# Designs tried in a protein design chat: VH-VL binders against p04169. Part 28

Target 1, 76 residues: p04169
Amino acid sequence: GLPDGVEDLPKAEDDHAHDYVNDAADTDHARFQEGQLCENCQFWVDYVNGWGYCQHPDFTDVLVRGEGWCSVYAPA
Below, E stands for the ipSAE of ESMFold2; O stands for the ipSAE of OpenDDE; V2 stands for 0.75 times the mean of E and O plus 0.25 times the DockQ between their complexes.

## First folded at step 19 (VH-VL; framework fv_retifanlimab)

Design v4 (at its last look DockQ between E and O 0.81; V2 from the best seeds 0.00; counts 0 for: pae E 3.3 > 2)
Fold by OpenDDE, look of step 19:
Structure v4 (fold): chain C 76 residues (1-76), chain A 123 residues (1-123), chain B 111 residues (1-111)
Amino acid sequence: as target 1 above (76 residues)
Amino acid sequence: QVQLVQSGAEVKKPGASVKVSCKASGYTFTSYAMNWVRQAPGQGLEWIGWINPNSGRTKLDQKFKDRVTITVDKSTSTAYMELSSLRSEDTAVYYCAKESWDFWSGYDYFDYWGQGTLVTVSS
Amino acid sequence: EIVLTQSPATLSLSPGERATLSCRASQSVSKSGYSYMHWFQQKPGQPPKLLIHGASNRATGVPSRFSGSGSGTDFTLTISSLEPEDFAVYFCQQRYKYPYTFGGGTKVEIK
């Protein structure tokens, strides 16, 4: 679930960690498959306006974009 | 058992093209990117590029962007690297190398390599 | 591109001795606590073989005598006690950013 204080989290910038991109289309990562998005990642928790909380340890300090992607993506 | 079997040695003239194949088996071909790396005789390793066999997406070293084409045939689980406008300095053993990755960090690495294909460019 | 400098170029040792190989990157290849540095072993007429990934993780089947360490720009491959089959060329590789690059290699040869 969403952590306390999620409303105070800043939005992740590109390259926050693990080659994160706010737009999956921007990745040049070899592993990326079309249709893979943060919003369908097992770490995803929806929050507001297309942004969510990522339960991965390296993203607990930010909000991530649902249409984003990173190299630790794992299908839900 | 993962196996990458490459095509045989090639001898080409300068200006010609060469297409090296890499047939993969023992794993789901479309699930892992395939890289190409070359090694000039007695020299180090040089990354050329990769292809995602599922999407067809490729990434090349800019050095090769105008001369290299990487493709796959999913029906035969085979990756190809075509190098055009061959030069003597293209003489090297060309390797295909399969991707793998660490699930925690997300970093990628080459876990298996083909046996290599010697491409000799000589007038 | 990130330049990887390996030293020494050649390391002459006897079986049973400790081998220490260095790989220095022109810029950091570490981020978020992870190092995007790998080590390969290559023997004559063979393709490279993955030895260490992520700076310190032994690949499957790699003997415990091999270990990797380091972060940022400085990385080390250590062979605690050389076996005859360990005499080969060792390459480091970074995958921190494109283009992927390799070091020039260290040849570990028998004294």
Scores: ipSAE 0.860, ipTM 0.950, lowest interface PAE 0.5, mean pLDDT 97
Fold by ESMFold2, look of step 19:
Structure v4 (fold): chain C 76 residues (1-76), chain A 123 residues (1-123), chain B 111 residues (1-111)
Amino acid sequence: as target 1 above (76 residues)
Amino acid sequence: QVQLVQSGAEVKKPGASVKVSCKASGYTFTSYAMNWVRQAPGQGLEWIGWINPNSGRTKLDQKFKDRVTITVDKSTSTAYMELSSLRSEDTAVYYCAKESWDFWSGYDYFDYWGQGTLVTVSS
Amino acid sequence: EIVLTQSPATLSLSPGERATLSCRASQSVSKSGYSYMHWFQQKPGQPPKLLIHGASNRATGVPSRFSGSGSGTDFTLTISSLEPEDFAVYFCQQRYKYPYTFGGGTKVEIK
């Protein structure tokens, strides 16, 4: 679920952690497969306007973009 | 049981091309990138590049950009590396190596390697 | 490109001794507490075998006598008590930035 204070979390920048990108089309990571997005990742919790909360420990301080991607992607 | 089986040794003249194959079994071929690495006799290792077998996307070390083509045949679970305009300096054992990863850390690493293919370039 | 310098080039030791292998990167290969440095063992006529990923994590089936440490630019592989099968060449690799690069290797040989 969404943490207390989620409304105050800053939006992640590219390269926040784990090769994160706000737009999956921007990655050149070998692991990336077409169709993988933060919003279909097991860590995703939807929030608002295409931003969500990532439950992975290294993303608890930011909101992430649903159309984003990172190297710790795991399918839901 | 993951296995990568490479094509046999080759002897080539300068200026020729070579195409090395790497047949994968024991895992979902399209789920993991395949890398190519070479090692000159008695020397260290040199990364050539990778291919994502699902998408066909590649990344190459720039030193090879005009001479290397990496491809896959998904129907046979086989990766190929073709090196053109061969020089004596290209004499090496060529390896394919499968990537895997750790979900928590995001580390990617080569967990399985082919047996190697010796390519000898001599005049 | 990131250059990895391994030292010593050769380490001559007896079984039962402790081996300490160094790998230094020309720039940091660490970010956010993660180090994109890996270690491989290679015996003659064989492909490399993964020992350590992420600087300190043993790969599946690697004995506990192997350990890795370090961050930033300075990394160490330690073999706490050498076994006969450990006499081999060891390579470090960075996967932080393209192109991915390897160190020149440290040969661990019987004294």
Scores: ipSAE 0.361, ipTM 0.847, lowest interface PAE 3.3, mean pLDDT 92
ESMFold2 (binder alone), look of step 19: mean pLDDT 92; pTM 0.940

Design v5 (at its last look DockQ between E and O 0.85; V2 from the best seeds 0.00; counts 0 for: pae E 2.1 > 2)
Fold by ESMFold2, look of step 19:
Structure v5 (fold): chain C 76 residues (1-76), chain A 123 residues (1-123), chain B 111 residues (1-111)
Amino acid sequence: as target 1 above (76 residues)
Amino acid sequence: QVQLVQSGAEVKKPGASVKVSCKASGYTFTSYAMNWVRQAPGQGLEWIGWINPNSGRTKLDQKFKDRVTITVDKSTSTAYMELSSLRSEDTAVYYCARESWDFWSGYDYFDYWGQGTLVTVSS
Amino acid sequence: EIVLTQSPATLSLSPGERATLSCRASQSVSKSGYSYMHWFQQKPGQPPKLLIHGASSLQSGVPSRFSGSGSGTDFTLTISSLEPEDFAVYFCQQRYKYPYTFGGGTKVEIK
C-alpha cells in the first residue's frame, strides 16, 4: 500500500533515478518496450490524478507519473 | 547456453558495403538488446549502436548514422549490421554483444559477445 | 561525448604482484549513488569479457582477486595477485550517456 506521508512527497522530475521519465514516450533506453508504464509496473501503487507511489527503494522519496517509465521497470 | 555466432570474415573494396550477421541461441532473442562494437587492429573498442529486437527501435552513435543500418530477423534470431561507403579506416573486427541487466540497480552491461567478424577494406 | 582516459597504457608485472588500473572520465558518470562504469578484459584473438559492472559489482564467475572502486570521474580496477591468465588488455566503459564509450585500454604484460 501507500506509505504514511505520501501526501507530502514531491513529484519526481525526469532523471530522478534509473533513467526515469514522466512520459514513457520520451525514453531512449534500449530495454523499453511499448506499453510499459509505471502504472502497470509491479512496484506501482496508485494515488491520485495520475500520480502514484513506486515501491522501488530509489523512488520512495517521490511520487511518480503513471504514464512514466524507468529502467527498473518490472511487469505487474 | 547463450551463444552468438557471427558470419565469416569479409574483404571489401572502398565504397562497397558489408553486412555482418549475428545468430543468437540459448535465450529469448527478443528480450535483450543487441549491440554492435568494433575494434580496429591494435586499437580500442568503439560502440556503433543497438537494436531492440522486439520493437525494432535502434540507437546509433551519430558518427555512423549515415552509413550504418542495424536490423533483426526474429524468425531466425539473427541480428544484422550493414556498413556502407566503406573506407580503409573501417577495417576492424566487428562484434555483436548482448545487453543484459541487473534487476535492482538497473545497470545494463554486455554479458555475451560474438566471436567477431574481421572486415578488411583494401583497394 | 564522454572521453575515458586509462592509465597507465602498459603495466609490466610478474605473477603474484598487485595491478592497479585507472580510468578517468571527462565528466561524471555517477548519479544518485550509481556509477555507470564497467570493466572488461580482452585477450588476443578473443572478444572482451565483462569483469565488473556498476564500478564495483563483480560478475558471476569472475575470480575474487578482481575488484573495482571509484565514483564520479575516477575509477580503479585492482587485481590483488596476478595469475598467468590475467595478462591481457583491460578496458573501461561508460554507459551514462550516449554514445557509450570505452577507454583506450591498459595492457598488463608479464615482466
Scores: ipSAE 0.542, ipTM 0.893, lowest interface PAE 2.1, mean pLDDT 93
Fold by OpenDDE, look of step 19:
Structure v5 (fold): chain C 76 residues (1-76), chain A 123 residues (1-123), chain B 111 residues (1-111)
Amino acid sequence: as target 1 above (76 residues)
Amino acid sequence: QVQLVQSGAEVKKPGASVKVSCKASGYTFTSYAMNWVRQAPGQGLEWIGWINPNSGRTKLDQKFKDRVTITVDKSTSTAYMELSSLRSEDTAVYYCARESWDFWSGYDYFDYWGQGTLVTVSS
Amino acid sequence: EIVLTQSPATLSLSPGERATLSCRASQSVSKSGYSYMHWFQQKPGQPPKLLIHGASSLQSGVPSRFSGSGSGTDFTLTISSLEPEDFAVYFCQQRYKYPYTFGGGTKVEIK
């Protein structure tokens, strides 16, 4: 679930961690498959306006974009 | 067991093209990117590029952007690397290498390699 | 590109001795607590073989006498006690950013 204080989290910038991109289309990562998005990642928790909380330890300090992607993507 | 079997040695003239194949087996071909790496005789390793067999997306070292084409045939689980406008300095063993990754950290690494294909470019 | 400098170029040792190989990157290849550095072993006529990934993670099937350490720009591959089959060339590789690059290699040869 969403952590306390989620409303105060800043939005992740590209390259926050693990080759994160706010727009999956921007990745040049070899493993990226079309249709893979943060919003369908097992770490995803929806929050507001297309942004969510990522339960991966390296993203607990930010909000991530649903249409984003990173190299630790794992299908839900 | 994962196997990458490459095509045989090639001898080419300068200016010609060569297409090396890498047939994969023992795993889901489309689930892993395939990299190409070369090694000149007695020298180090040089990354050329990768292809995602599922999407067909590729990434090349800029050095090769005008001369290298990487493709796949999903029906035969085979990756190809074509190098055009061959030069003597292209003489090398060319390897395909499967890109795996650490699931927690997400970093990638080459875990399986083909046996290599010697491409000799000489007048 | 990130340049990886390996030292020494050649390391002459006897079986049973400890081997320490260095790989220095022209810029950091670590981020978020992870190092995007890998080590390979290559024997004549063979492709490289992955030994260590992520600077310190031993690849499955690789003997425990191999270990990797380091972060940032300085990395080390250690062979605690050389076996005859360990005499080979060792390469480091960074996967931090494009283009992927390899070190020039260290040849571990028998004294």
Scores: ipSAE 0.869, ipTM 0.952, lowest interface PAE 0.5, mean pLDDT 97
ESMFold2 (binder alone), look of step 19: mean pLDDT 92; pTM 0.929

Design v6 (at its last look DockQ between E and O 0.67; V2 from the best seeds 0.00; counts 0 for: pae E 3.9 > 2)
Fold by OpenDDE, look of step 19:
Structure v6 (fold): chain C 76 residues (1-76), chain A 123 residues (1-123), chain B 111 residues (1-111)
Amino acid sequence: as target 1 above (76 residues)
Amino acid sequence: QVQLVQSGAEVKKPGASVKVSCKASGYTFTSYAMNWVRQAPGQGLEWIGWINPNSGRTKLDQKFKDRVTITVDKSTSTAYMELSSLRSEDTAVYYCARESWDFWSGYDYFDYWGQGTLVTVSS
Amino acid sequence: EIVLTQSPATLSLSPGERATLSCRASQSVSSSGYSYMHWFQQKPGQPPKLLIHGASNKATGVPSRFSGSGSGTDFTLTISSLEPEDFAVYFCQQRYKYPYTFGGGTKVEIK
């Protein structure tokens, strides 16, 4: 679920961690498959306006974009 | 058992093209990126590029962007690396290498390699 | 590109001795607590074999005598006690950014 204070989290920037990109289309990662997005990642918790909380330890300090992607993507 | 079996040695003239194949077995071909790496005789390793067999997306070292084409045939689980405008300095053993990854960190690494294909470019 | 410098170029040792191999990167290859550095072993006529991934994680089947350490720009591969089969060339590789690059290798040869 969403943590307390989620409303105060800043939005992740590209390259926040694990080759994160706010737009999955921008990745040049070898493992990326079309259709893989943060919003369908097992770590995803929807929040507001296309942004969500990522339960991965390296993203607990930011909001991630639903249409984003990173190298620790795991299908839900 | 994961296996990568590459095509046989090639001898080419300068200016010619060579296409090396890498047939994969023992795993789901489309689930792993395939990299190409070369090694000149007695020298180190040089990454060429990768292909995602599922999407067909590729990434190349800019050094090779105009001469290398990496492709796959999903029906035969085979990856190909074609190098054109061959030069003597292209003489090397060319390897295909499967890219795996650490699930927690997300970093990638080459876990399985083909046996290598010697490409000799000489006049 | 990130240049990886391995030292020494050649390391002459006897079986049973400790081998310490260095790999220095021209810039950091670590991020978020992870190091995007790997080590390979290569024997003549064979492809490289993965030994260590992520600076310190042994690949499957790698003997305990092999260990990797380091972060940022400085990495070390250690063989605590050389076995005859360990005499080979060892390469480091960074996967931090494109293009992927390898070190020049360290040849561990028998004294």
Scores: ipSAE 0.838, ipTM 0.944, lowest interface PAE 0.5, mean pLDDT 96
Fold by ESMFold2, look of step 19:
Structure v6 (fold): chain C 76 residues (1-76), chain A 123 residues (1-123), chain B 111 residues (1-111)
Amino acid sequence: as target 1 above (76 residues)
Amino acid sequence: QVQLVQSGAEVKKPGASVKVSCKASGYTFTSYAMNWVRQAPGQGLEWIGWINPNSGRTKLDQKFKDRVTITVDKSTSTAYMELSSLRSEDTAVYYCARESWDFWSGYDYFDYWGQGTLVTVSS
Amino acid sequence: EIVLTQSPATLSLSPGERATLSCRASQSVSSSGYSYMHWFQQKPGQPPKLLIHGASNKATGVPSRFSGSGSGTDFTLTISSLEPEDFAVYFCQQRYKYPYTFGGGTKVEIK
């Protein structure tokens, strides 16, 4: 689930970590596959208004966009 | 175990084309990008480009504009690099290299390389 | 494109000596605490072998005598005590921006 204090987390910016982008269409990473999104990633926990919590250790300090992507994507 | 086995050496004339193959085994071919790198005699390494074998997406160094085509055959787990309009400065050993990554850091790197294919362009 | 300048071009050293190899980038290859600089070893007639990724992280199976350091534009590969099998050419590579580029190499040879 969602961590304590999730309502206080800032929204991630592009390049937060691991080649993160708020819009998957913006990545030119070689490993990207069409259809991969934060919201269908193993680490995704839905929160509010298209933002979610990523359980990957390097994203526990921010909210991420559901339509985003990063290079440590793992399918659910 | 992961293996990348490339096609044999080629001798070509200027203006011809060459197509180098790289047959992969020991892993899920479509899960890893395949890169092509060359090394001219007495020179360092030069990145040519990559292909995502699942989607077919490619990225190429601009200096190879319109001369390089990178493709895959998923049914045989084989990547191909075709270089056209060959010239003497294209003489090099051409390598395929699998791109892997460290899951936690997100760094991508070449972990396995083919044995190399010597392409010689001479008149 | 980002140019990587390696120095020296050749190091002539004996087994047991420390080797220090430099790689300088024409612009920063670091962002958000990550450095997109990698090091490879290449022996004659063989493909390159990854030694270090992300400036300082040893690849699997790389001996502890190898270490990498640096950030921004200046990077160093250190071999604390050379073994006979370490005499080879070493390349740095940046993967920060396309096109990915390599340095010209440093040949470490037996004196």
Scores: ipSAE 0.294, ipTM 0.821, lowest interface PAE 3.9, mean pLDDT 91
ESMFold2 (binder alone), look of step 19: mean pLDDT 92; pTM 0.932

## First folded at step 20 (VH-VL; framework fv_retifanlimab)

Design w1 (at its last look DockQ between E and O 0.84; V2 from the best seeds 0.00; counts 0 for: pae E 2.1 > 2)
Fold by ESMFold2, look of step 20:
Structure w1 (fold): chain C 76 residues (1-76), chain A 123 residues (1-123), chain B 111 residues (1-111)
Amino acid sequence: as target 1 above (76 residues)
Amino acid sequence: QVQLVQSGAEVKKPGASVKVSCKASGYTFTSYAMNWVRQAPGQGLEWIGWINPKSGRTKLDQKFKDRVTITVDKSTSTAYMELSSLRSEDTAVYYCARESWDFWSGYDYFDYWGQGTLVTVSS
Amino acid sequence: EIVLTQSPATLSLSPGERATLSCRASQSVSKSGYSYMNWFQQKPGQPPKLLIHGASNLETGVPSRFSGSGSGTDFTLTISSLEPEDFAVYFCQQRYKYPYTFGGGTKVEIK
């Protein structure tokens, strides 16, 4: 689930970590596959208004965009 | 085990084209990007580009603009690199290399390489 | 593009000696605690062999006498005690920005 204090987390910027982008259409990473999004990633926990919490250790300090992507994507 | 087997050596004239193949075995071909790298005799390594075999997306070093086409045939698990308008400075060993990654860190690296294909361009 | 400069170009040493190989990038190849630098070994007539990824992560099957260190622009490959099979050319590679680039290599040769 969502951590305590999730309402206080800032929204991630592009390039936060692991080639993260707020819009998956912006990636030129070799491993990206059409249809991969943060919101269907193993690490995703839905929150509010298209933002969620990513359980990957390098994203515990931010909210991520559901339509985003990063290089540590793993399918749910 | 993972193996990448490339086509045999080629001798070409300037202005011709060459198409090098790289047949993959021992893994799920569509799960790993395939890269092409070349090495001129006695020289360092030069990245050419990659293809994502599942999607068909490619990325090329701009210096090869309009001369390189990278493709795959998923049914035979084979990647191809075609270089056109050959020049003498294109004489090199051409390698395919599989791109793997570390799940947690997201680092990418070339873990398996083909044996190399010598392409010689001479007048 | 990011230029990688390896030094020395040639390192002439005897078995049992320590080898220290340098790779300097024209701009940082590190971000958020991650360093996008790989090291390869290449022997004549063979493809490159991956030794180290992410600056310091030793590949499986690579002997523990190999180690990598550094961040930002300065990176080092160390071979703590040279074995006969270690005399080869070593390349660094950055994967921080396209195009991916390699260093010019350091040849480690028997003295």
Scores: ipSAE 0.551, ipTM 0.896, lowest interface PAE 2.1, mean pLDDT 94
Fold by OpenDDE, look of step 20:
Structure w1 (fold): chain C 76 residues (1-76), chain A 123 residues (1-123), chain B 111 residues (1-111)
Amino acid sequence: as target 1 above (76 residues)
Amino acid sequence: QVQLVQSGAEVKKPGASVKVSCKASGYTFTSYAMNWVRQAPGQGLEWIGWINPKSGRTKLDQKFKDRVTITVDKSTSTAYMELSSLRSEDTAVYYCARESWDFWSGYDYFDYWGQGTLVTVSS
Amino acid sequence: EIVLTQSPATLSLSPGERATLSCRASQSVSKSGYSYMNWFQQKPGQPPKLLIHGASNLETGVPSRFSGSGSGTDFTLTISSLEPEDFAVYFCQQRYKYPYTFGGGTKVEIK
């Protein structure tokens, strides 16, 4: 679920961790597959306006974009 | 077990093209990117590029962008690297290498390599 | 591109001795607590073999006498006690950014 204080989390910048990109279309990572997005990742928790919380340890301090992607993507 | 078996040695003239194959087995071919790396005689390693066999997406070193084409045949689990406009300095052993990753950290590395294909470019 | 400089070019040692190999990057290859540096071993007529990934993680099956350390621009591969089969060429590789690059290699040869 969403952590306390989620409303105070900053939005992740590109390259926050694990080659994260706010737009999956921007990735040039070898493992990326079309259709893989943060919003359909097992770590995803929807929040507001296309942004969500990622339960992965390296993203707990930011909001991530649903249309984003990173190399620790795991299908839900 | 994972195996990458490459095509045999090639001898080419300058200006010609060469196409090296890498047949993969022992794993799901489309689940791992395939890299190409070369090594000139007695020299270090030089990354050429990769292909995602599932999507067909590729990434190349810019120095090869006009001469290298990387492709796959999913039906035979085979990756190909074609190098055109060959020069003497292209003489090298060419390797395919599977790009795997640590499932805990998510970071990638080349875990399995083909046996290499010697390409000799000589007049 | 990121240039990786390995030193020494050649390291002459006897079995049982400690080997220390250096790899220096022209810019940092570390980010968010992870170092995008790998080490390979290569023997004549063979492809490179992965030893270390992420600067310090031993690949499965690699003997514990191998270890990797470092961050930022300076990395080290250590072989605590050389075995006869360890005499080979060792390469570092960065995958921090494209193009991926390799060091020039260190040849560990028998004294």
Scores: ipSAE 0.827, ipTM 0.941, lowest interface PAE 0.5, mean pLDDT 96
ESMFold2 (binder alone), look of step 20: mean pLDDT 91; pTM 0.924

Design w2 (at its last look DockQ between E and O 0.92; V2 from the best seeds 0.75)
Fold by ESMFold2, look of step 20:
Structure w2 (fold): chain C 76 residues (1-76), chain A 123 residues (1-123), chain B 111 residues (1-111)
Amino acid sequence: as target 1 above (76 residues)
Amino acid sequence: QVQLVQSGAEVKKPGASVKVSCKASGYTFTSYAMNWVRQAPGQGLEWIGWINPNSGRTKLDQKFKDRVTITVDKSTSTAYMELSSLRSEDTAVYYCARESWDFWSGYDYFDYWGQGTLVTVSS
Amino acid sequence: EIVLTQSPATLSLSPGERATLSCRASQSVSKSGYSYMNWFQQKPGQPPKLLIHGASKLETGVPSRFSGSGSGTDFTLTISSLEPEDFAVYFCQQRYKYPYTFGGGTKVEIK
């Protein structure tokens, strides 16, 4: 679930951690496969207006974009 | 039991092309990027590029991008690297290497390598 | 492109001695507590063999006498007590930014 204080988290920038991008189309990572997005990742918790909370430990300080991607992607 | 078996040594003239193959076995071919790395005799290692075998996406070091084509044949689990406009400086052992990763850290690394293919370019 | 400079070029030692190999990057290869530096061993006529990923993470089956350390621009591979099979060339590799690059190598040879 969403943590206390999620409304205070800043939005992630590209390259926040693990080759993160706010738009999956921008990745040049070798492991990316078409259709993979933060919003269909097992770590995704939906929040508001296309932003969500990523449960991976290295993203606890930011919101991530649902259309984003990172190199520790895991399907839901 | 992962194995990468490369095609045999080649001798070429300057200006020719060479195509090296790398046949994979013992794992799901489409799940791991395949990299190409070369090593001139007595020299260090030089990354050429990778291919995602599932999507066909590639990334090349810019110094090779006009001369290298990397492809796969999913039905035979084989990756190919073709280098054109050969020069004497292209004499090297060419390796394929499978890219693996650590799920939690996201670190990527080459865990299995082919035996290497010597390409000799001489005038 | 990120240049990796390994030193010394050659390290002449006897079995049982400690080997310390340096790899210096032209810019940081670390971010957010992660260091994108790998180490390989290569013996004549063989492909490189991965020893360490993530600067310090020892690969399965690699003897515990091998260790890696460092962050940012300065990295070290240490072999605590050289065995005869450890005389080889060692390469560092960064995977922080494209193009991925290797150091020039350190040859560890018997004195």
Scores: ipSAE 0.578, ipTM 0.903, lowest interface PAE 2.0, mean pLDDT 94
Fold by OpenDDE, look of step 20:
Structure w2 (fold): chain C 76 residues (1-76), chain A 123 residues (1-123), chain B 111 residues (1-111)
Amino acid sequence: as target 1 above (76 residues)
Amino acid sequence: QVQLVQSGAEVKKPGASVKVSCKASGYTFTSYAMNWVRQAPGQGLEWIGWINPNSGRTKLDQKFKDRVTITVDKSTSTAYMELSSLRSEDTAVYYCARESWDFWSGYDYFDYWGQGTLVTVSS
Amino acid sequence: EIVLTQSPATLSLSPGERATLSCRASQSVSKSGYSYMNWFQQKPGQPPKLLIHGASKLETGVPSRFSGSGSGTDFTLTISSLEPEDFAVYFCQQRYKYPYTFGGGTKVEIK
């Protein structure tokens, strides 16, 4: 679930960790597959306005975009 | 067991093209990117590019953008690297290398390599 | 491109000795606490063999006498006690940014 204080988390910038991009279309990572998005990743928790919380340890300090992607993507 | 078996040695004239193959087995071919790397005699390693066998998406070193084409045949689990307008300095052993990764950290690495294909370019 | 400089070019040692190999990058290859550096071993007539990934992660099956350390621009591969089969060429590789690049290699030869 969402952590306390999620409303105070900043939005992740591109390259926050693990080659994260706010728009999956921007990645040039070799492992990226079409249709893979943060919002369908097993770490995803929806929050507000297309942004969510990623339960991966390296993203607990930010909000990530549903349409984003990173190299530790794991299908839900 | 994972195996990458490459095509045999090639001898070409300057200006010609060469197409090296890399047949993969022992794993799901479409799940791993395939990289191409070359090594001139007595020299270091030079990355050429990769292909995602599932999507066909590729990434090349810009120095090869006009001469290299990387493709796959999913039905035979084979990756190809074609190099055109060959020059003497293209003489090298060409390797295919599977790109794997640590599932937790996301670190990427080349874990399995083909045996290499010598391409000799000489007049 | 990121240039990787390995030193020394040649390292002459005897079995049982400690080998320390350096790889320096022209710019940082670390971000968010992770280092995008790998190490390979290559013997004549063979393709490179992965030893270390992520600067310090030992590949499965690689002897524990091999270890990797470093971050930013400076990385080290250490062989705590050389075995006869360890005499070979070692390459570092960065996967931080395109194009991927390799160092020039360090040849570990028998004294």
Scores: ipSAE 0.821, ipTM 0.940, lowest interface PAE 0.5, mean pLDDT 96
ESMFold2 (binder alone), look of step 20: mean pLDDT 91; pTM 0.922

